# VH-VL binders against Small ribosomal subunit protein uS3 (rps3), part 19

Target 1, 230 residues: Small ribosomal subunit protein uS3 (rps3), of Nanoarchaeum equitans (q74mz4)
Amino acid sequence: MASKVIRKFIQNAKLTVFSQEFIRLYLRGANVSKVIIRQTPIVNRVIIYSARPKMISEERKAHLAKLLELKFGLEKPVIEVLPIENPNLDAHVIAERLAMGIERNIRAYRRLAQRYLETIMNAGAIGAEIVIAGRLSGQRGKTWRFKAGNLRKTGTIGQFELDRAFNIAYLKPGVAGIHVTILKPDAEIPDIIEFKSPEEISIEEIEKIDKEIAEKMKKYLETYLLAKQM

## First folded at step 24 (VH-VL)

Design n3 (from f1 with light chain Y51S)
Fold by ESMFold2, look of step 24:
Structure n3 (fold): chain C 230 residues (1-230), chain A 122 residues (1-122), chain B 108 residues (1-108)
Amino acid sequence: as target 1 above (230 residues)
Amino acid sequence: QMQLVESGGGVVQPGRSLRLSCAASGFTFSKYGMHWVRQAPGKGLEWVAVIWYDGEEKYYADSVKDRFTITRDNSKNTLNLQMNSLRAEDTAVYYCARGPLYDVDHGYFDIWGQGTMVTVSS
Amino acid sequence: SYVLTQPPSVSVAPGQTARITCGGNNIGDEEVHWYQQKPGQAPVLVVYDNSERPSWIPERFSGSNSGNTATLTISRGEAGDEADYYCQVWDSSSYHYVFGGGTKLTVL
């Protein structure tokens, strides 16, 4: 029942979302915030915002471009890496830093969460929350919540920018999910910020392209859903 | 120097009310959850109540629920405990205690006041 | 309703190691905190999160937690270590903070 044009549009939208998630996973450690993919008839621009742009070398960009072309069908991608204006107010950056910090020292989870909340609030946030869910000290999964400032009902606050991110700490007893929420004043940028939800990931479709990536994304989704339920 | 100072203790008859205060200094009060912990003479420690850093959530031990009310005033760096319908078993030293920075769930008490004595006797 | 069980007293000879236990059902899954209280004084945090020590507490104080038992260990016991010691957890099901009954440590 779907026309050929409609099916192609749906496929391109899925590839865009999966390409963004693949880029974040491939560049883990470079503090990637936003990934914008602009498709034109002649060129596909991939704009990657990072707090550590120097960690994304020209060699890594070239390799990533090839993977995007071969695995995701992005014809002749041009990768641009731009710095972030304030990494300490970026939920994606904070979530990744906290996740990797806990991976290096699982016993520091409380101190790290406290330090990053202080960093967020000193950077000008109205309020922030860090939630860590998983098995950090025992066999049971548990939830640790750290809050600072004022977080209003997010479903009715159209006048404030709510920045949310999720990341995973890969630990020997298992994984821990990390949610970071930062409430900022109204957005001043003209473009629309695209949000990704792990619940939108189709593991089966990714597995047809690359089994290793599908396994990583499956583990990511399982951890996200578990953390959300706790 | 970080400090918690309790006041408002005294001798009261059963069924009466008493209000305790805790003055905080030397740290940013509004970043911390605050607790009351009591100790009956010759007995162990018993947690009484907690209030979140922003005053939005409060939780109580079953023994005091619906009789005690914990409050805070972040502009004055004060924690309060309104104790109504007092009973003999409420006789104790009441301590003001600070929870961990930004923590609203799990926690330990890293700073304690010296306590104020509440005696409930007829 | 979570219950923490401590022995009422423990004795140690000077210079020897004291061990104070805190029993609870699956306490190894909890973050256990320990407090020292000397006569007429407020409690002082000596161990938190099972095994972490505030910077002002001597490294002679250490903690461990597994299975159904958490343990506070005080090596090279001194007369100045004589005090009551309490363990504490947070019970998420009731949102209560629970103390053990306390252990009187004597050095002799």
Scores: ipSAE 0.766, ipTM 0.910, lowest interface PAE 0.7, mean pLDDT 85
Fold by OpenDDE, fold request of step 25:
Structure n3 (fold): chain C 230 residues (1-230), chain A 122 residues (1-122), chain B 108 residues (1-108)
Amino acid sequence: as target 1 above (230 residues)
Amino acid sequence: QMQLVESGGGVVQPGRSLRLSCAASGFTFSKYGMHWVRQAPGKGLEWVAVIWYDGEEKYYADSVKDRFTITRDNSKNTLNLQMNSLRAEDTAVYYCARGPLYDVDHGYFDIWGQGTMVTVSS
Amino acid sequence: SYVLTQPPSVSVAPGQTARITCGGNNIGDEEVHWYQQKPGQAPVLVVYDNSERPSWIPERFSGSNSGNTATLTISRGEAGDEADYYCQVWDSSSYHYVFGGGTKLTVL
């Protein structure tokens, strides 16, 4: 019985993910940031967060509902579209906008990436990264990386709550993958342990915290300085 | 309004050291990778080094690797090049140059300083 | 190391179109950038990403890149266009920025 329940749960989870991706694809251009599917015994609700909710007409909602029934077995889903508060800090929105921008003008990939990074940073992000991979110039696929702010991936930096999104630009010569990563300003950044050179360490500050450690540090500094002179 | 100004050039003997500096103004310095490019008298352009916008990554030309060190201070809008073990072949005008905004790959140089002359001679 | 090859000199009559080539192995797959350098001056970016132009650069300057050759085209050549021109790429294999040898353009 437990195995059946687990299987059902996994299946439901998979269906949810696939449905979400389907919705994003179907509503491409509407800058969908988040899709929540809530299934209750009474009603199935699909909540779509969008930076352009007006682009999702009632007709599109109705059609989407039918498709969700047919493809995913979601019975009579009620589709609700809600606006988002900060589209400029939404990785999905930015990724889609960038993808569509590149589709309109493939040569502007750099400029667009730069612009959107500026947008993200101006919106208060701590850091952001845009990676474009594909055939934008030439016959060979390449990867372009753009980075802004502080995205230090140091092994000690715990799991940052990074907003990540992927989108595809459909281009005449092929396709390009677009990855957007945003570190939002409200992200809990674990205390970054900065290793300071012994010379940069204020013994006075250490003394305020722990006198024993301060003494050890003094001895260490002496040894360090002696070694440096050799 | 955007400007790079190099300083620190001069005449030095082989084996000696020299430190070049580049002062940036008119743009947000911390958003750009910065480069040193040099040009020997009567010769072409040669890329020397790059430092990323956050100073986390540095790359050097093979000709200067292990002898030159590129650094930056974003708080002061300055780029530096420490040149050690100088050789006659290092004689050149040294330019600081700005890379593309937020770009870490496939870069170009859109702003250049006027350069500072370094002469290594016995 | 990746090598860019430029002709040492190109001559064009005033009002004519100058074409400066930059050769490299599969250079058409790379982003090529071009610089103009007048005597005693710092280089100036004139074309980037093969065919993009900074806003302060005249439309007479254009770029193309395919196969093994990138080309800087200067239409309606003027005396003021006399300069050395350098192509440049970023080599992903070595993480080096590579310049061509430069081309002296004469407008006479």
Scores: ipSAE 0.869, ipTM 0.946, lowest interface PAE 0.5, mean pLDDT 91
Fold by OpenDDE, fold request of step 25:
Structure n3 (fold): chain C 230 residues (1-230), chain A 122 residues (1-122), chain B 108 residues (1-108)
Amino acid sequence: as target 1 above (230 residues)
Amino acid sequence: QMQLVESGGGVVQPGRSLRLSCAASGFTFSKYGMHWVRQAPGKGLEWVAVIWYDGEEKYYADSVKDRFTITRDNSKNTLNLQMNSLRAEDTAVYYCARGPLYDVDHGYFDIWGQGTMVTVSS
Amino acid sequence: SYVLTQPPSVSVAPGQTARITCGGNNIGDEEVHWYQQKPGQAPVLVVYDNSERPSWIPERFSGSNSGNTATLTISRGEAGDEADYYCQVWDSSSYHYVFGGGTKLTVL
């Protein structure tokens, strides 16, 4: 009995994920942030969070409902569309906008990435990263990386506090993957790394942590000071 | 106006050290990777080093690796190049240059200083 | 190391179109940038990402990149265009920024 229940659960989970991806694809251009599917014995609800809720008409909702029923067995789903508060801090929204922007003008990939990073940072993000991977130029797929602010990907913060999203730009020469990572302002960052000048670095504090590094820093500081006097 | 101003150039003997500095103004310094590029008299451009916007990554040309150190102070809008064990072949005009906004790869140099001359001679 | 090859010199008559080439192995797969350097001056970015142009650079400057050759095109050449021109790429294998040897453009 347990095995059957587990299998059913896994199947339902898979269906949910596929349904979510389908919804995002179907509603491409509506800047979908989040999709929640709630199945109850009484009613199946699909809640869609969007930065452009007006783009999702009643007709589109009705059609989507039918498709979900046919493709995924979601019986008579009720589709609800809700706005989002901060689209400029939403990785999914930004990823989609960037992807579509690149589709309109493939040569503007750098400018667009820069613009959206500015947008994210101006919205109060602590840090952000945009990675574009694909064939934007030439025959070979390449990766372009853009980074702003203080983005920590490692540790507990990396697992729970980062907003991550992926989208695809469909281009004439091929496809490009868009990865967006945002560290939101409400994230609790335990350690803010401040870059100190060599003169501001306490060698004594470093010695408490790592003696070898401290020695290297001493030598560096000495060299730095000598150079400064010249 | 966006501007980079190099300083610290001069004449030194081989084996000696020299520190170059670059002062940035007119833009948010902390958003850009910064570079040193040099040009020997009558020769072409040679990339020397890069430091990321947050100082987390540094890369050097093979010709200067382990001898030169690039640093930055975002609070002071300054870029520095510590040059140790200088050689005659290090003689060049040294330019500081700004990389693309937020870009850490595939970069170009959109703003240049006027350069500072470094001469290494016995 | 990645190598970029430029002709040492190119000559063009005023009003004519100058083309400066930059050769490299599969350079068409790379982002090529171009710089103008006049005597006694610092380099100036004139084309980036193969064909993009900074807003302060005239439309006479354009770039293309395919196969093994990138090309900087200067239409309606003027005396003021006389300078050294350098192509540049970022080499992902070595994490180096690589310049071509430079091309001296003469407008006569």
Scores: ipSAE 0.869, ipTM 0.946, lowest interface PAE 0.5, mean pLDDT 91
Fold by OpenDDE, look of step 24:
Formats: C-alpha cells, sequence, structure tokens
Structure n3 (fold): chain C 230 residues (1-230), chain A 122 residues (1-122), chain B 108 residues (1-108)
C-alpha cells in the first residue's frame, strides 16, 4: 500500500513538473516566473506568475487550457495570470531573457551574462551565478561561468533559499543551456557554525554568558591539554 | 579614468622576497578577477597568477607555484603579489591586469597597469 | 600546457592589410584574445572572444578563429600599428592563461 501511494505521489509530482515546464515553454517570451497548479474536485486552477502578463492573451489562455487537458488530463483548467513584483530578482525571468538574448545575438553571450548579473546585483541580490553551457564560440561545447556577489555554495549547508532556474537557448549550431542562480536579499542564511578547538575558546567570554558552562569548559580544556601532552 | 598602478618593484638578490602591490581605481574592484602578468626584458608576456573577485580561488603559473602568493583587499582596492625565493628568471616587468566582469573561466585582460620592474641579480 | 605559436615577425606596407596568425591545437574551439604592445608600454586588448572589439579599438582591427589557427587582421595598416602582438587563451585543463610568443609587426 505504501508503495502504491508513493508511486501515485511520484506520478503526480512528475505530472506537475511536466505540466509546469510545458506551460513555460508554451508561454516562452512571457517571462513566466512561477506556475502553480491546484487541483480540486470542483475546479482545476493554473496560476501563472509572469513579468509580462499582457503577453498572455485570453486566446492563449484558452488554447493553453485545452492543451493541458489533452496532454496532462487536467480537466477544464482555469488559467489565471498574475504579475510579479521583482522580475530582476527572478531566476526564471532572467534565464529566459538571457536565452532569448543569446538567440538574437550569439556573440553577445558574455556581455549579456554580465549585464544581467549587474541587473540582478543592482536589484539587491546577495549573489548570483549564471552558467551557460553549449556551442557558442566553436564546434565544441563549452561551459561559461559568471559569478557576482556572495554565493555560499556550501554543499553541506542545507539548500539555501536559492532561486534557481534553467532555460534553453535554441541556436543555429545547437542548443545552449542556461542556469541562473540568485541569492535574494531576504534569504535566510543559516548561521555558519564554526567548530573552534578547545584552545581557541575564550573562557572569559563564556563566563559572561554562563558561569556553569565556563566551569565545564575549563575542566574540559584541562583534560584536553593533558591528553594532548600524552 | 580606470587605472591600475603597480608598486613595490626593485632590485633583489636571489632567494630574497619582494612584495608587489597594485592599486585599482575608477571601477568596482570587487567585481573583477585580477591578474599578474610579467614580461622579461626583450621577451614575451607570461601569465603569473589570478585571484577571483571574492578571493576564494587562486591559480598560479607552474613557474611560480608555491613561491608566489596572490592576494587582494577589496576594501582597499588593492592587489598584492608576495614573491618568495626569487630567482634570476623572475626578472621582469610585472603588470597587474583586470579580468572580465564576473567571468571566472574564459578570461582576457582589458585593463593593464604601467608595470613595475623586478630585477633579481646577485 | 597549451602552446600558442606565432610568427616572430610580419611586415606590411602602409595601407595594406596585416594578418597575424596564432596556431594551436584545435584553437578554433577556444576563445582567443589579442593584445597590442608598443615599445615601453603596457599591452592593450585589441580583440577578445575571437572577433569582438573593445569600444576604444578601431574597426580596422578584427579577429577570426577556425581550426588550428586564429588570425588578427589589421586593415589599412598605419605606422602607428607597428607593435608586438600577442594572442592569448585560457587553458581549462591546466588552469593557465597562455600567451603566444608574440609577433612584431612592421609597417614599411
Amino acid sequence: as target 1 above (230 residues)
Amino acid sequence: QMQLVESGGGVVQPGRSLRLSCAASGFTFSKYGMHWVRQAPGKGLEWVAVIWYDGEEKYYADSVKDRFTITRDNSKNTLNLQMNSLRAEDTAVYYCARGPLYDVDHGYFDIWGQGTMVTVSS
Amino acid sequence: SYVLTQPPSVSVAPGQTARITCGGNNIGDEEVHWYQQKPGQAPVLVVYDNSERPSWIPERFSGSNSGNTATLTISRGEAGDEADYYCQVWDSSSYHYVFGGGTKLTVL
């Protein structure tokens, strides 16, 4: 039973992801930030957040609804389009803009990446990264990395509230993948716990906080030092 | 208005140390990777070292690895090169140079200093 | 380490087109950058990313890169173009920036 439930969950998750990607692709150029699909017994709602909501006409909505029904079994979905507040801090928006920019001028990939990083940073981001992988300058696929600000990629520290997006530039020589990562200004950065050696610990500082803990630390330090001499 | 100014060059004996400094102005220093490039008298250009914009990554030419240390202070807009165990072959004009904005891979050097001469002689 | 090969010297008559080559294994897959250095001066970037020009560099300077050869082309050569020219790449395998040996351009 658990297996069936898990399978169903996975299937639903997959469908959601695929439908979201399909919507992004279908509405390419509209700078779609986020897609939320809510299925209820009464109505299926598709909420699309966009930096260019005016580009999504009623006709496009209607057509999209039909496609979602046909391709993903979403019965009579209601499409709602909402604006976004900070498009310059949205990884999906930036990725799409960059992809489309490169499509217009493949040689401008560096300048475009730099410009968008500036845009992101000027918008108040703590850090940002753009990675472009593909055939932009030769026959061989290469990867270009651009970084700005402080992106603490500490693999061990839980997934920072990084805004990440992927987009594809369709080019004459092939395709280029574009990865955008943004650390937003309001992101909660977990405290970095640095383990100090017992010798680096100021007992005086601890005494100011808790005398009992300070005493314990003193004893520990003594023991530690004795052990080190052995 | 963008400029790099090197200092610290001079004449030293083999085995000695020298510290070069580069002062940056006219641009946001912390956004760029910075490089040292040297040129021996009458010879070509040789890349020496790079430090990323945040100082977290450094790379060195094999010829100077483990002897030279590149550092930067973004608060002071300064680039430094600590040169230890200097050899005669280290004699060169040393240039500081700016890398591309935000680029961490395929770099070029778009701004150069005037260079400072380092002579290693017995 | 990646090796870039340049001719030691190239000569061109005033008003003619100078071509300076930079050879490297599969260099066409790399981004090649070019620098001009006049006597007693620091190098100046003249071409980057194979064919892009800084805004302060004249249109007479152009670059191309294909196969095993990158080429810096200077059209309508002037006396002021007399300098040493260096090609440069980033070698991702060794994490080195590599310069060519340089080419002395003489305008006759």
Scores: ipSAE 0.849, ipTM 0.933, lowest interface PAE 0.5, mean pLDDT 91

Design n3 (from f1 with light chain Y51S)
Fold by ESMFold2, fold request of step 25:
Structure n3 (fold): chain C 230 residues (1-230), chain A 122 residues (1-122), chain B 108 residues (1-108)
Amino acid sequence: as target 1 above (230 residues)
Amino acid sequence: QMQLVESGGGVVQPGRSLRLSCAASGFTFSKYGMHWVRQAPGKGLEWVAVIWYDGEEKYYADSVKDRFTITRDNSKNTLNLQMNSLRAEDTAVYYCARGPLYDVDHGYFDIWGQGTMVTVSS
Amino acid sequence: SYVLTQPPSVSVAPGQTARITCGGNNIGDEEVHWYQQKPGQAPVLVVYDNSERPSWIPERFSGSNSGNTATLTISRGEAGDEADYYCQVWDSSSYHYVFGGGTKLTVL
């Protein structure tokens, strides 16, 4: 009983994450920030925030809707594309731009990271961090950390917004992971459940490592779902 | 245009202390990690210490650890090196050097001062 | 305590190509930086990130890094290139910045 409900919740969460990742991959280059999928008994809404909304034509939206229904079982989705007011403070947009820039010129990774960090800070961020991990110059995977401003102000949680994103640069020797963290002044944003982009959530793998964490994760997910009803 | 100017060098006895300063101009000091690098007479370059752009992390060569303290004041665009318990082996020209923009780990030194001489004699 | 090994000296005839080596265990996995130091002067960065050149450094200066050897190459050597040259890396395990012992380049 309880196991069945939990497995259905996990399966639905996996389908949501896969749909979001498919949308990001399908729309790569359109600088997609957030993808919100709202499944209600009446309508399935897919809200796509983009820094380049004109890259997502009505024809592409219609094709994407068909793919979501056919491949992911999202019945008759209504796709909305909304612009982002400040793309230079959006961690997802910056991570994608950096990833694609490194793909075009792997030798420019340092210069590009420095430029994007400068862009973030000029847009008003309190602090920011860019981490690039992978094989960029040698045979061994390495980590490059670029920091600006003050990321330690998160001690006063209600005063600052922390925006984090991950993206992948697909390179000839392999992949490079890109993490972008931006601390900005408080701004109201929609409550959104975000899962790791390259991997699904695995309760089983967490249980292998730590039973207490897995139990807490189940409780948090259940509590979050219940809170949505209120 | 971009400039680093060291000061505070001199002749001191072993066991004494000395404080070096480095004044930065022509660039935004608070965006860069800063380093001290020294060179004993007739010898090669030896890295001494680094401080992150915000002063929160500091690292030292083993030869000076626990005796030297690197600090910075971003409001005055200055880098400092407090050198305690000086030894004859600390005799060197001390250079102030700038790390790469925003990079807190990997680093090259693209701007150097002309150095200040520290002599620990007797 | 990563160790970088450089030859103590290298000679080149004017107009010829000088090659200065920097040896290290798996140095090809590191970002190697090179500095030129003339007598009585501070070092000057000539190559960074293995093969990148600051805009004020002539194209005659180039770098490569593979296996256990990084190399600074100075084409069409001039008397003005006569200096000490140092390689440098960041050692992540110790969080130390390590220099080679230096190479004195003599142009005839």
Scores: ipSAE 0.801, ipTM 0.926, lowest interface PAE 0.6, mean pLDDT 84
Fold by ESMFold2, fold request of step 25:
Structure n3 (fold): chain C 230 residues (1-230), chain A 122 residues (1-122), chain B 108 residues (1-108)
Amino acid sequence: as target 1 above (230 residues)
Amino acid sequence: QMQLVESGGGVVQPGRSLRLSCAASGFTFSKYGMHWVRQAPGKGLEWVAVIWYDGEEKYYADSVKDRFTITRDNSKNTLNLQMNSLRAEDTAVYYCARGPLYDVDHGYFDIWGQGTMVTVSS
Amino acid sequence: SYVLTQPPSVSVAPGQTARITCGGNNIGDEEVHWYQQKPGQAPVLVVYDNSERPSWIPERFSGSNSGNTATLTISRGEAGDEADYYCQVWDSSSYHYVFGGGTKLTVL
């Protein structure tokens, strides 16, 4: 009985992670931050925090809801899109903006990282770090680290909040992984644990649903593992 | 407006110690990694040491490792180099140099001081 | 202990293009930076990240980097360009910043 309950719990957690990453990938460009999936006996609610909620039209929400129900088994999901309190302090938003900025001009990677780090610090962060890893020039993968402030203030969670995100810049010579870490001055503890790691994603299960997305997630995982190695 | 001013150079005997200082002005010192670079008379440039913007990480050229200590005081906008067990080959002009904004690894040096001369003569 | 090799000197006629090389094993994988140093002065950054120029540096200065050679190119050389030129990289394996030996540019 215990084994069956444990297996069901693991399956539900895996489904939640896949659903969150699928939503973030499907809505790329809308600066999606948190995705909260509340699966209660009464309500299946999907809450999407975005810095560009206008990019998520009612038509796109309806299509996404259908995909989540058919492919991920989220029965009759209710999708709600909410704005982000401060997008310049959101690691997911910054990582996406930086990734897309580098895709438009690979030569600007240093200037963009410096500018976004300045933006983060001007928005009130205690400390921040941007790490870019991959093949931006030459044949060898390399790591660029940009740091500001103090990331070593790891006091009680009620005093500070650590926000982490990863994103991928899709470049013609290859891909580059982008890690953003932001230490915020105030506690913003969610009632649901956010997605933690790309390693928790099953590419095989995503491929059953959408091969294009599965291909992008495969590159995401490969880039993440390479960046972690460096 | 932006400048780096070195001080503390002089003539010392081998085995003695000397402390160099670099005063920064016109920019936010705590956003930049800082370096010491030296140049022996009639010779080329040689990197000596780096300290991260927050002072948490320090790296040294092999020729000075375990003898030199780089430090910074962000409240006073100063960079220091403590040079112990000085040798004749340490004779050089020592420059204070600024790394790129926020970059803790790759980098160029966009602001240099005028240099201070250290002569180690037996 | 990564080694950067520069020719000790290069000469150019006024109005002609000077090329200063910086050799290193697989230097094309590195970000190469270039400095100009006039006698009695501190170095001045003229090219960074292989090919980027600070806004105060004339467009006559350009850089390239591929294979085992990085090159600083100075178009329409003039007497004011006479200086020592150094290339520099960051060596990630040692966490050292490495300079080339320097090249004396002479405008004849």
Scores: ipSAE 0.783, ipTM 0.915, lowest interface PAE 0.7, mean pLDDT 85

